# Ledger of designs, part 15: VHH binders against Imidazoleglycerol-phosphate dehydratase (hisB)

Target 1, 187 residues: Imidazoleglycerol-phosphate dehydratase (hisB), of Pyrobaculum calidifontis (a3msg0)
Amino acid sequence: MSYRRETRETLVVVELVPGAVAQVETPIPFLTHMVETFLFYAGLGGRVYAEEKRRLDDGHHVIEDVAIALGRALDQLIGDRSAVARYGWAAVPMDDAFALAAVDLGGRPYWVVKAKLPNVAIGGYPLPMFPHWVRSLASEARATIHIYARGRDPHHKVEAAHKALGLALRAAVSPASGVQSTKGVLK

## First folded at step 5 (VHH)

Design x04 (framework vhh_8cml_1)
Fold by ESMFold2-Fast, scan of step 5:
Structure x04 (fold): chain B 187 residues (1-187), chain A 124 residues (1-124)
Amino acid sequence: as target 1 above (187 residues)
Amino acid sequence: EVQLVESGGGLVQPGGSLRLSCAASGFTFSSYEMGWFRQAPGQEREFVALISWSGGSTDYSDSAKGRFTISRDNAKNTVYLQMNSLKPEDTGVYFCATYEIEYTSESGYTYDYWGQGTQVTVSS
């Protein structure tokens, strides 16, 4: 499904297609890489495009607005929440790093991120913005998201977290397993 | 080193107003959520208000809703708390706070860096 978000600072367009290859373009290299990683592991493709109309804040608005647009597109893609598995989780190692993610697509927005992140930027992405990215995604997707990540290398921690979140989401959006009874009752 | 310095506290009568300020240094202020907390004598610290990195979202404790307004000026590395309709139960030391990401929640109740506080006293 697709979503367009335009503000005075940014323009973001998201088109999600299950099973397709993702084409991601943002002005922030590490954000582009992390969004590509998230979508790949989520089994989603299509297009994510973001641009800055004005460079005001070292990419903070773009990072947040991409998460908002992704969350909205996910909410639209999920549709009927009774039709999906709802719960998903994944544990992902990446060298020295380890990340755990769990999601509940029950319509309640909440987020928990436990990760020690230094105040540095990688590829134009201030790492303290990662929890804000998760918050916006959770809020707009109407999902509860828990992420725990540990490790020595902050790049590996954030990347492992995006892989784990993608895999957890993939499980959560899978079709609900149910059997139609001969009495007309769906289980 | 992260430093947070609160100011603006004082003595006011019930129904009065105060504006607290918190000057921040030693970190990338514009990338962090900022919160205000308070502590009354003999009590534990309680959450008052929080503001997102951009100022685009705010949240308040039930006791603060409708009376207090949190805001920030990222160009000046400062967060503010405008307090109106003050009550005796608002008396306490007010702290601004932020965190390194070790544990965060939607409510923003977990913070690692604290200022020394500024005293607010509401009495006649």
Scores: ipSAE 0.011, ipTM 0.223, lowest interface PAE 9.0, mean pLDDT 84

Design x05 (framework vhh_8h5u_2)
Fold by ESMFold2-Fast, scan of step 5:
Structure x05 (fold): chain B 187 residues (1-187), chain A 125 residues (1-125)
Amino acid sequence: as target 1 above (187 residues)
Amino acid sequence: EVQVVESGGGLVQPGGSLRLSCAASGFTFSDSSYEMGWYRQAPGNQHERVAIISSGGSTNYPDSVKGRFTISRDNAKNTGYLQMNSLKSEDTAVYYCATYEIEYTSESGYTYDYWGQGTQVTVSS
């Protein structure tokens, strides 16, 4: 549940607690909001803390490091992958925007993001970094993640995507139903 | 097919200058899709970001190189550069070029990162 990553560039601390309230602190306002959103819809709380020891970019390193630490904490939290539902998906509207996320916790890291994001920054977050954030999360959580988002407002697209991903993950980590609750089948 | 290749490294005396080049092949830089940066790794250290230039032209440098290093790119030549001035022995490292490609279609985007092989910079007498 707990993961600490300290380099000469950043410090990231993640402690995930199912059902708790999340406290998220990062130097990038929109990243903080998106991580809070993801965790809330995933049914996860606890603490996510990130700081930059040196200002070396427009947030690229800390965005990726937060995703890495979250993915590692999720991998630890999931534990026995045969005991969970494994698959989850969700479709989330947000005004003009629509996002679909699908997750497979089968242990194979892979990612696909289709969102057509403009090259702009919102709250210190360069939107082209969102696919990189998903890649790092998928890699460290050992999950296959597919995200599709459409809409006119890029803020709504990215926020809907984080909500959909959270809900999809929440479904995927739920116990397998019936006789298969402790005997989940990996493909 | 897609790659970035560094050049321009070498031995230089303290206080000297070097210009590193990063040639991209198998793709083209686009103002809307590409960011690039220079990174370095000295013995005993993890990779350190040295300079970043966003597709919009925003740059960032760590305190250790601020005012001494300048990142730029020439889209017509599909080449990025790192101009290093007032070099110090502490700048000795292997320097890497990296680019992040965000590729868009009408409804989709794909993300790729490309790293070069590195070029050695040694600052000594």
Scores: ipSAE 0.000, ipTM 0.141, lowest interface PAE 15.9, mean pLDDT 80

Design x06 (framework vhh_7b2m_4)
Fold by ESMFold2-Fast, scan of step 5:
Structure x06 (fold): chain B 187 residues (1-187), chain A 124 residues (1-124)
Amino acid sequence: as target 1 above (187 residues)
Amino acid sequence: EVQLVESGGGLVQAGGSLRLSCAASGFTFSIYAVGWYRQAPGKQRVVVASITSGGSTKYSNSVKGRFTISRDNAKNTVYLQMNSLKPEDTAVYYCATYEIEYTESGTTYTYDYWGQGTQVTVSS
């Protein structure tokens, strides 16, 4: 499924293809890395492209707009919510860091991120933007997302969170398995 | 290296004015809320004023109408204009960034970066 978002500040194009290789390009290196990580663990590929038309901040608009476009593309990909497993979760360690993510694709947007993030930027990504990124993703995907992360290394902490979220989404979006029963028929 | 450096403190007579500055470096200052805090000898550190990334301001009742907080994101600096100073305003003044964690149980504020402080002394 594909989604294009263009504003005066940014242009974002997202095309999600299950099982494909992801091609991610954004002006923020750590955002690119985290989106690649998320998609890889979610079992999704395709294209995510973002550019800044003018820089009004330290990447706030492009970080938010990438999350919005991803969320909208996910909503389109999910389609009929009765056709997916709906619930997923994962716990991921990364050296000193540990993250837990849980997802409900029930159509209710809600988010919780419990992670102590230092007021620093990694690869052009201000770490306190991560909760905002999750908020936008959850809102547009119409999903409830819970993320809890701990650790000393903030890079490991945020990366573990993206891996956990990817794995949780992969489980949640899996096809709902149903067996059609033929009433009254024996072997 | 993340740093907050306060300056502009000093000795002033009651009724006078001082302007404090808080210069930030090593992080993306423009997207963060910043507060001014003060601690007098033998007392708890208390909030004086705060400003969000969008420019919304809050003041403690003890300084409302006398102090003004402002920010210059191009200079990575927050200011506290202190007018009509009183002896009770004597304290070490600190600036700090704060982060907000949203949960179903409410909002939690965490403070990771503090400056070293600047002394303000108001003579009677």
Scores: ipSAE 0.000, ipTM 0.173, lowest interface PAE 11.4, mean pLDDT 84

Design x07 (framework vhh_enristomig)
Fold by ESMFold2-Fast, scan of step 5:
Structure x07 (fold): chain B 187 residues (1-187), chain A 124 residues (1-124)
Amino acid sequence: as target 1 above (187 residues)
Amino acid sequence: EVQLLESGGGEVQPGGSLRLSCAASGFTFSIYAISWYRQAPGKQREWVSTIYSGGSTNYAESVKGRFTISRDNAKNTLYLQMSSLRAEDTAVYYCATYEIEYTESGTTYTYDYWGQGTLVTVKP
């Protein structure tokens, strides 16, 4: 599955291949690391490439556009929503940090991120952008995503969240076991 | 365990200067925004200044031009250089670090970590 997103601000190309090794290149080091982490734990590889057409102080457009492109590629990869398990969750510790993620691939875009995040940037990534990254991913993947994280080290906190999200997604895309939705129809 | 320890307070004459220090341990100091607060006798706690991880600063209107906040990331230490001190600056000064909590209902600033305080007395 392959998706290309080009705007006046950015160019993003995503190619997702289950079981492959991920090659991730973005202008933001911590974003690159977090996307690699997410894909590895999700059991997905391939290519994620992003570049900025304009220099931005906060990285807002690149962070958001990478999430959008990933979400679109995931939506395409999932395909028939009735063929997957739909629900997945994972709890991941990382030293002082702990993250819980839960995913519903039922076709309803929604997001919740409950985490204390300092107003700082790590490796060029302003941490207040993490909830926005999750929002864009959830919207384009047509998924409900809940993330709860705690800890003292914000690097560990955000990284644990990406690991948990990856594992939750991996479970949610596994082959269907006959689970029925409360509404009876998946989108 | 997160710990913050203030020092440098004391008695000073009006118009004098003092430098307060806050030694931090138990967290990665360099990536946190850290604030100074003060509490005068019988009054509620008042925000004084904040320095962000990138070095930008904010000040309460009452101290602008007189106080300077700074940090030494190698020493895990926060400073407040106070000049042109006035009687109304008499207070216990605290350092605190905050985190921003993101929920669907909005954004909240939580100050979970406070020091023990250091007393500054400006004698009339």
Scores: ipSAE 0.013, ipTM 0.319, lowest interface PAE 8.3, mean pLDDT 84

Design x08 (framework vhh_7d4b_2)
Fold by ESMFold2-Fast, scan of step 5:
Structure x08 (fold): chain B 187 residues (1-187), chain A 125 residues (1-125)
Amino acid sequence: as target 1 above (187 residues)
Amino acid sequence: QVQLVESGGGVVQPGRSLRLSCAASGFTFSIYAMGWYRQAPGKQRELVASISYSGGSTNYADSVKGRFTISRDNSKNTMYLQMNSLKPEDTAVYYCATYEIEYTESGTTYTYDYWGQGTQVTVSS
């Protein structure tokens, strides 16, 4: 599935292909790495391209717009939500860090991120933007996403969180052989 | 080891200026957002000014807007606070710090990661 988002500040193009290798290109190195990580563990590839038309403080627009475009591409890819497992979760350790993610593809946008994040930028990515990235992704994918992360190393915390989210999404989009909705039709 | 060292405090008359410096070592200063905090006698510690890792954005408490300017020199691992038109109510111990923001369902809280020892600023009446 393919989605294009263009604003005065950014251009983002997303094409998601299950089982393919992801090619990710953004002006923010850590964002590129985290999106690659998320997609790899989600079992998704294709292309994510983002460019900045104007210089922006701390990369806010690029980070948010990538999450929006990814979320919309995911919503399109999921399609008929009655055919998927709907629920997924994963717990991922990364050295000192540990992250837990849970996803509900029931069509209700909601997000919870519990993590202590230093007011620091890694590879041009202000870590306080991570909860906002999750919010935008959840909103546009029409998903409920819960992430809990702990650890000493902030790089490991955020990376473990992206791995856990990827694995949780992968489980949630699998065929509906084990879990059935009591509503019969997803929202 | 992580170390933040403040300097430049002192006793001054109202209307005068001081420049505080914060020298950082033991971590990669250029990727951290930093802040200046103060604690006046009998009051809780408050954020006075903050600056992003690049210096591209700054924020000030209403009480100091137009009088204080925060800046940083990443090549020197140093942050500054230029304090102009000092008032008696600016009397406090000033701390430089880097901080964490904890995100929860009920909102956000600040968890301070690294603090300096503080530098006293006294504006005598």
Scores: ipSAE 0.011, ipTM 0.335, lowest interface PAE 9.5, mean pLDDT 85

Design x09 (framework vhh_8cml_1)
Fold by ESMFold2-Fast, scan of step 5:
Structure x09 (fold): chain B 187 residues (1-187), chain A 125 residues (1-125)
Amino acid sequence: as target 1 above (187 residues)
Amino acid sequence: EVQLVESGGGLVQPGGSLRLSCAASGFTFSIYAMGWFRQAPGQEREFVALISSSGGSTDYSDSAKGRFTISRDNAKNTVYLQMNSLKPEDTGVYFCATYEIEYTESGTTYTYDYWGQGTQVTVSS
């Protein structure tokens, strides 16, 4: 239902509700917007709340801890993995940028992120943290996640990646019975 | 649509100076680190200078230190290379490039993207 993670550095609370509107609050503006984007395209809402207890953190703890808590909440939401489609993918363009994401909810944590990212921060989010965010999410959601992103505008590149991941997850959590349709078969 | 256009090259005598410019378009220039690279005939492309997105940090090759200055004007989407005390060894085609880091589970790779034809710098004799 809900997951709470508290450390010396952060407090994160996640409650995921399918089909609801997401209310996301973190101390990092770009992280807030990327998590909102991911959840919207995943068809998930509810609440994601994060605060940092250390003032001078460069964001690495809160970024990782949000991914960990979100991944754990996803694991709890998915439940019986035999009841979902398991596999999902999406390709998303965003102007100059293109992202491809593929997800396997088979219970095996693994990650691959192929993206050229400048060593800069957008809205308080150091872009080198994006692959680490995916790693933590994949580990706690017990999912294999592949992301490939190309483009020149790093904002578009990372945003397209979050949209693609959301859509891929949405497909992967679809009911397994829906995949059994065989309209093209005579029997 | 994305383009980097180098200019300002030419022929100079040893000890002379040149100012190179790189005009950027089609991307959000102000959030990219930019670099200058050069290539002499028959040689691999080599690093010359780097500037952070804000202009607050710079780095130079050993051959460029003390002689070259990299700068940028984010309002004009332009990066510059001021070259003083030029030597025949500085002869080559000069390229500006965006600096990118590729992150994978197995490690990190640094990549530079060149979009222009470069600008020829020739230091006589």
Scores: ipSAE 0.000, ipTM 0.226, lowest interface PAE 12.5, mean pLDDT 83

Design x10 (framework vhh_8h5u_2)
Fold by ESMFold2-Fast, scan of step 5:
Parts: C-alpha cells; structure tokens; sequence
Structure x10 (fold): chain B 187 residues (1-187), chain A 126 residues (1-126)
C-alpha cells in the first residue's frame, strides 16, 4: 500500500510491501535508522521517503509526518481487522536496554510511552520526539500502542523500542488462527 | 497572542559587525516547544533563511553566511540573537525574526504556530 503526505513543511511518501527490503530516506540520520529498524522487525519493506520544505525545528515536522504517513499506510495495509490476530507484543533486550511493546489493532487509537529520555539529539533526532512519533503512528494506524523501555544508553533504549514495536506489529497483523479465504483455503 | 519584535539594525561599513535581537512574548513553555530563525529580504529578491536555532539549541546556516553569522538565544528572556560579522554589501536587507511554536496534548492534538516580526533594516555601505 502506498500513501503520500504533503504539507507546507514536508513531503512524505510511503509504500509498504510485506517481505520486501526497505528503502528509507529522510533528512534525519537516526530517524532513517529507526524507521529501517522498525520496518525490518515488522517484516515490511518498500519505500519511505521524506524531505523538508522548511526547517524551523530539530526535525519535529518531518519526524511526526513520517509517523503519520507510516501509520496511514499501515492502516491501509491491514485492511480487514477481523482477519488478523489483532494483538501482538514483544520484549527486546539490547545490551543494557530492555523494551516491551504491545499493540492492539482494534481500531482505537491510543498510546503510552514510558521511557526516561534525556533532552539530547542523536543523529539529528531530539529524543523527546520519540513519544510524539509513537503518538502519530498510533493515531493514524488506529492502534493502541504501549511501549515501556529502560536502560542507561539512550541510543540502545530507543532502538530496542523500535525493534519491539516492529515485532509486536508483525504478530498483530498475522492471520487469525483457523481463518479461511472465501475460496476455502488458508494458503 | 505571541508577539515578536526585532531590534539592532542599522548602517555599518563593509567588514563591520552588528548584533540583531529578537524579543518574543506570550509563550507557554510547559505545553509548547519553539524554534527561532532569522530571514532576510532585499528589494527584488526572494526571502532567504540565514539562521535557525531549535528549542534544543541546534543551529543551521546556509553557505552564504556560514562562519560569519552566529545565532543564539537566551531562553530565560525569550530573546534570540543574530551576531553578524564580516558584513558584505550583499548582506543589505530587511531582517525578520520568526518563531515557530508547537503545542502537544495528551489527546494527540498538535497545534503549530508561526509568528513573524515586522523586520529591521541592515544596510552595509560606505
């Protein structure tokens, strides 16, 4: 599924293809890395492209707009929510860091992010923007997302969270057990 | 309402220096983040961005002023500055301060506001 979002501040294009390799390009290196990580663990590839028409912040608009476009593309990809497992979760360690993510694709947008993040930027990404990225993704994907992360290294903490979220989403979109197509086959 | 007022413009000789100030009022920082930028426009030219500083303190400059201009701010005073060194005749323009305010809420609503001052004239000539 593909989605295009254009505002005064940004242009974002997302095309999601299950099982494909992801091609991610954004003006923020850490955002590019985190989106690549999320998609890889979610079992999704395709294209994510973002550019800034106007730079007045640390990438606030592009960070949020990438999440919005991803969420909208996910909503389109999921389609019939009665045909998927709906719930998914994953716990991911990364050295000193540990992240737990849980997802409900029931169509109700909500988010909880519990991660003590310092007010610093990594690869052009102000870490306090991570909860806002999750909020936008959850809102547009029409999903409830809970993320809990702990650790000493903030890079590991945020990366573990993206891996956990990807794995949780992968589980949540898997086919419901025993479901058959209108042709009567599961394969 | 947020208000933005520039000051510090004037006439300066080539190679000279000027410091512009941008005073902002009406911000609520507990629910908002903001960035500040300086823009300029000379008669017959398009607007040009000359400096940006984010709420976190990161700065960015185009090649035309990089190394000569320095943007900074005093968050306690809600005041931004543009230190302009080694001024050239090509720097002659009206300089505008812009602030960019983002408000986040628990409900997921985001409000974005841009506020512009009326400008201050900088003239570089003998």
Amino acid sequence: as target 1 above (187 residues)
Amino acid sequence: EVQVVESGGGLVQPGGSLRLSCAASGFTFSYSSYAMGWYRQAPGNQHERVAIITSGGSTNYPDSVKGRFTISRDNAKNTGYLQMNSLKSEDTAVYYCATYEIEYTESGTTYTYDYWGQGTQVTVSS
Scores: ipSAE 0.000, ipTM 0.156, lowest interface PAE 13.6, mean pLDDT 81

Design x11 (framework vhh_7b2m_4)
Fold by ESMFold2-Fast, scan of step 5:
Structure x11 (fold): chain B 187 residues (1-187), chain A 127 residues (1-127)
Amino acid sequence: as target 1 above (187 residues)
Amino acid sequence: EVQLVESGGGLVQAGGSLRLSCAASGSIFSDYAVGWYRQAPGKQRVVVASITSGGSTKYSNSVKGRFTISRDNAKNTVYLQMNSLKPEDTAVYYCATYEIEYTYTGSTTTVYTYDYWGQGTQVTVSS
């Protein structure tokens, strides 16, 4: 599944392939690393490409536009929401940091991001943009996403959050269980 | 989660120099953007210099060419080297950083800014 988003400010192309290796290219190194991390733990690969046509801010447009395009590609990939498990969650430690993510693919765009983030930029990525990235992703994927993250190292905190979100999404998109026979055998 | 302590202020004649230090404890300070602010009596607190975690610096027009901000991440310390001081540089100088806590919901966005300020250090420049 693929999606292309072009504006006056950016061009973003996303092609998601389950089980493939991800090739991610963006002008923001930490965004590239975080998207790679998210996709790897989500069990998704393919291509994510982003470029800036105009630099009007500190990368705010490209960060949001990558999340929008990725969310739209996920929405297309999920397809029939009755065919997936729908719910997923994961708790991920990363040294001092801990992140919890929970996802509901029920078609309701909603988000809760609770993280104490310093006003710093890591690899060109202003960390206060991370909640905006989640918001855009949740909105376009039509998913409810909850992320709670704590820790001392903000790099570990944000990275743990992306790992947790990836694992939660992986569980949520897994095939829905049906009855094992016409008699409905369950444990 | 971060505590800041300024030092290095004092009295100096016009044309003199002072070096201010901002020492941090708590969280991993090397990842924080840090600013030096000053407040003269009866005026608002204004930024004079800032440094990002990566070392990029910015200066207000009033201090460009005279002040230099730098950091030593191994010591969790940010410095402000002040040269060619003028009487109008007289103020209490503050070191500051902040953390933002976001709670995004579908209906509202709640943003809490946790400012971490030092107590300030007085700089007085005689004519």
Scores: ipSAE 0.013, ipTM 0.373, lowest interface PAE 7.5, mean pLDDT 84

Design x12 (framework vhh_enristomig)
Fold by ESMFold2-Fast, scan of step 5:
Structure x12 (fold): chain B 187 residues (1-187), chain A 127 residues (1-127)
Amino acid sequence: as target 1 above (187 residues)
Amino acid sequence: EVQLLESGGGEVQPGGSLRLSCAASGFTFSDYAISWYRQAPGKQREWVSTIYSGGSTNYAESVKGRFTISRDNAKNTLYLQMSSLRAEDTAVYYCATYEIEYTYTGSTTTVYTYDYWGQGTLVTVKP
């Protein structure tokens, strides 16, 4: 099970394997680290590869395209949404930082990100792109994602958020029998 | 506590040059985008230039080709090299850094929060 996304600007290949170790390669060091962190805490491995065919911005295309490809791969991995737990959440501290994430895999794409982020880049990753990364992931995975992050160190804030999202997703994709909706049907 | 302290202002004649400095403390300077703003007498504060942590720069149209923003991360210092100065460049110049708060509900709303400003340094271009 793999997903390939190719545009004029980027090429992204994602193969997700539950319980495996992740091999992540992107042209943006902090993006590589954050994707590795997310997958590790989600209990997912395999391969994520991204390259830029041309740099027309500050990494916007590759950051967004990685999120899109991951979301599509997750949608494929989940398959029958009545077979998963659907809901997951986690609260993660990281020194001064604290992040809360909650996920609903009910098929409704929606996102809420509340975080104070400096208008800077860490390891080539403009931090204002983090909410856009979550948006693209939520849209393509057909998931509702809520993230709240606080703290003084922006590296810790974003990293704690990725850990929390990973743990929340891990819980949400865990196996379950029957439907979890109070109406008996998943949307 | 985040602190920004500008220096280097003064009086110059039209066509002259000045270099402004901004000493930063209380935060990891190398991780932040830092900007120059100015406020002329009787006018609103306007953006002049920004330098990002990676070294990329942006300039207001009115100063392109005349001003150069730079940073020295080892010294936690921001600079603005001003050349070909004009009477309309007369203003108090401020350095600033900012955070963006993102909220919410199916769309991203951007809110600038925790703006940190210095006290300013006066530049006067006199004939």
Scores: ipSAE 0.012, ipTM 0.329, lowest interface PAE 8.4, mean pLDDT 84

Design x13 (framework vhh_7d4b_2)
Fold by ESMFold2-Fast, scan of step 5:
Structure x13 (fold): chain B 187 residues (1-187), chain A 128 residues (1-128)
Amino acid sequence: as target 1 above (187 residues)
Amino acid sequence: QVQLVESGGGVVQPGRSLRLSCAASGFTFSDYAMGWYRQAPGKQRELVASISSSGGSTNYADSVKGRFTISRDNSKNTMYLQMNSLKPEDTAVYYCATYEIEYTYTGSTTTVYTYDYWGQGTQVTVSS
């Protein structure tokens, strides 16, 4: 599935292909690394391209717009939500860090992120933007996402979170085993 | 009630020293990495120094490395900044704050709780 988002500040193009290798290009090195990591562990490849037409902030627009475009592409890729497992979770260690992620692809946008993050930038990525990235992804993918991360190294915390989210999503999009929503309705 | 109260600021001549203190209350101080930030008139706020929750790790901005020392006493819920060899360009309001922002988002995307504690600041003026 393919999605293109263009604003006055950014251009983002996302093409998701299950089982393929991901090619990710953004102007923010750590964002590129985190998106590559997320997609790899999600079992998704294809292309993610982002560019900034002008920078009036510290990367806020491109970080958010990449999450929005990814979420929209995921929503399109999932399609019939009754055909997928719907629920997924993963716990991922990375040295001192530990992250737990859980997702529900039931069509409800909701998010919970609990993490202590320093007010610094890693590879051009202001870490306070990570929860906002998750929010935008959850909103556009119409998914409930819970992430809990702990550790001392902020790089490891955020990276472990992206790995856990990828693995959780991979489980959630796997083919349905015949289990349906307890409410009998999916959005 | 969460409070961070800075003290020790003042007016000094170049080359002199000041020691800033930050007294914390209302949260588990020993669980948080802490930092000293400063903001000069017309400039963006910058991180000067940070210290891990245990005090075992510190880092400093290049402009102050070798001159400033950050420390903490978890038994007293207090953090310090020892400022030596002060320069006119060190003139700023100095803030103590949690180094890490604790994010808790509950409910829909309209409900966000951010635990980012800041003091009110203390003025440091270095003038001849």
Scores: ipSAE 0.024, ipTM 0.413, lowest interface PAE 5.6, mean pLDDT 86

Design x14 (framework vhh_7b2m_4)
Fold by ESMFold2-Fast, scan of step 5:
Structure x14 (fold): chain B 187 residues (1-187), chain A 123 residues (1-123)
Amino acid sequence: as target 1 above (187 residues)
Amino acid sequence: EVQLVESGGGLVQAGGSLRLSCAASGSIFSDYAVGWYRQAPGKQRVVVASITSGGSTKYSNSVKGRFTISRDNAKNTVYLQMNSLKPEDTAVYYCATYEIEYTGSTTYTYDYWGQGTQVTVSS
């Protein structure tokens, strides 16, 4: 596995493969769906597996630990940051909802999420955990992530945000144009 | 922004029953957690009952066994069935929901309240 995270509360295993189909298993249905959505739009597949060793909360630990493991696996996958485009963004509509995401893979961990989220759970996922999921992902991927989402349907808002983030990341990890690894020589 | 409208209040004798309704604008209401609150004259507003989007319920100790909260997502409505009413239940009853906004390190909570419906229990 490219990354394995084990604590007293959870076990998370992530293996990212560009261009492959993603197989995602978590104990939280909406988290599973959102991770699948993010990876699909990012052009990434492979495996994401998470399990709870102890039920101590409303899924807080597993949601956070999945984001941490994904971010770490992304950091490993990106490797040489001079070889990628670095910047990416996307705008995604989903019925009433609209999301904007922008990513900078420059090695600076920072996050901004502007979204109004009701204090409800969808498929076992408390929606207020979404900004924390983004924070953990950004921190471990060493990326600056900005997300802006609006709309009436909170399911559509969060799903559009994951699609936009996936597309933005896909653009940011694409190979840099021209000569990626050579410095000081112009052709 | 979400708009909530309460109805079903009135005057009833001790031991009687009333059913309050909380109607919301928009088809997405089913995803919101909703609470019923009450405010008696000269007192602070307190929570009475709540229901999550999945239908899980919670009640204050003063109403357990007498009040039932339920929802009909097809009608965008949350109900409060009040049985065995006591004079101490006299209050304006409000329904409410909320949204949380995150902006970097800052969190804002937006409360949405209805106008209230008066419940008066005599003797």
Scores: ipSAE 0.037, ipTM 0.458, lowest interface PAE 5.6, mean pLDDT 85

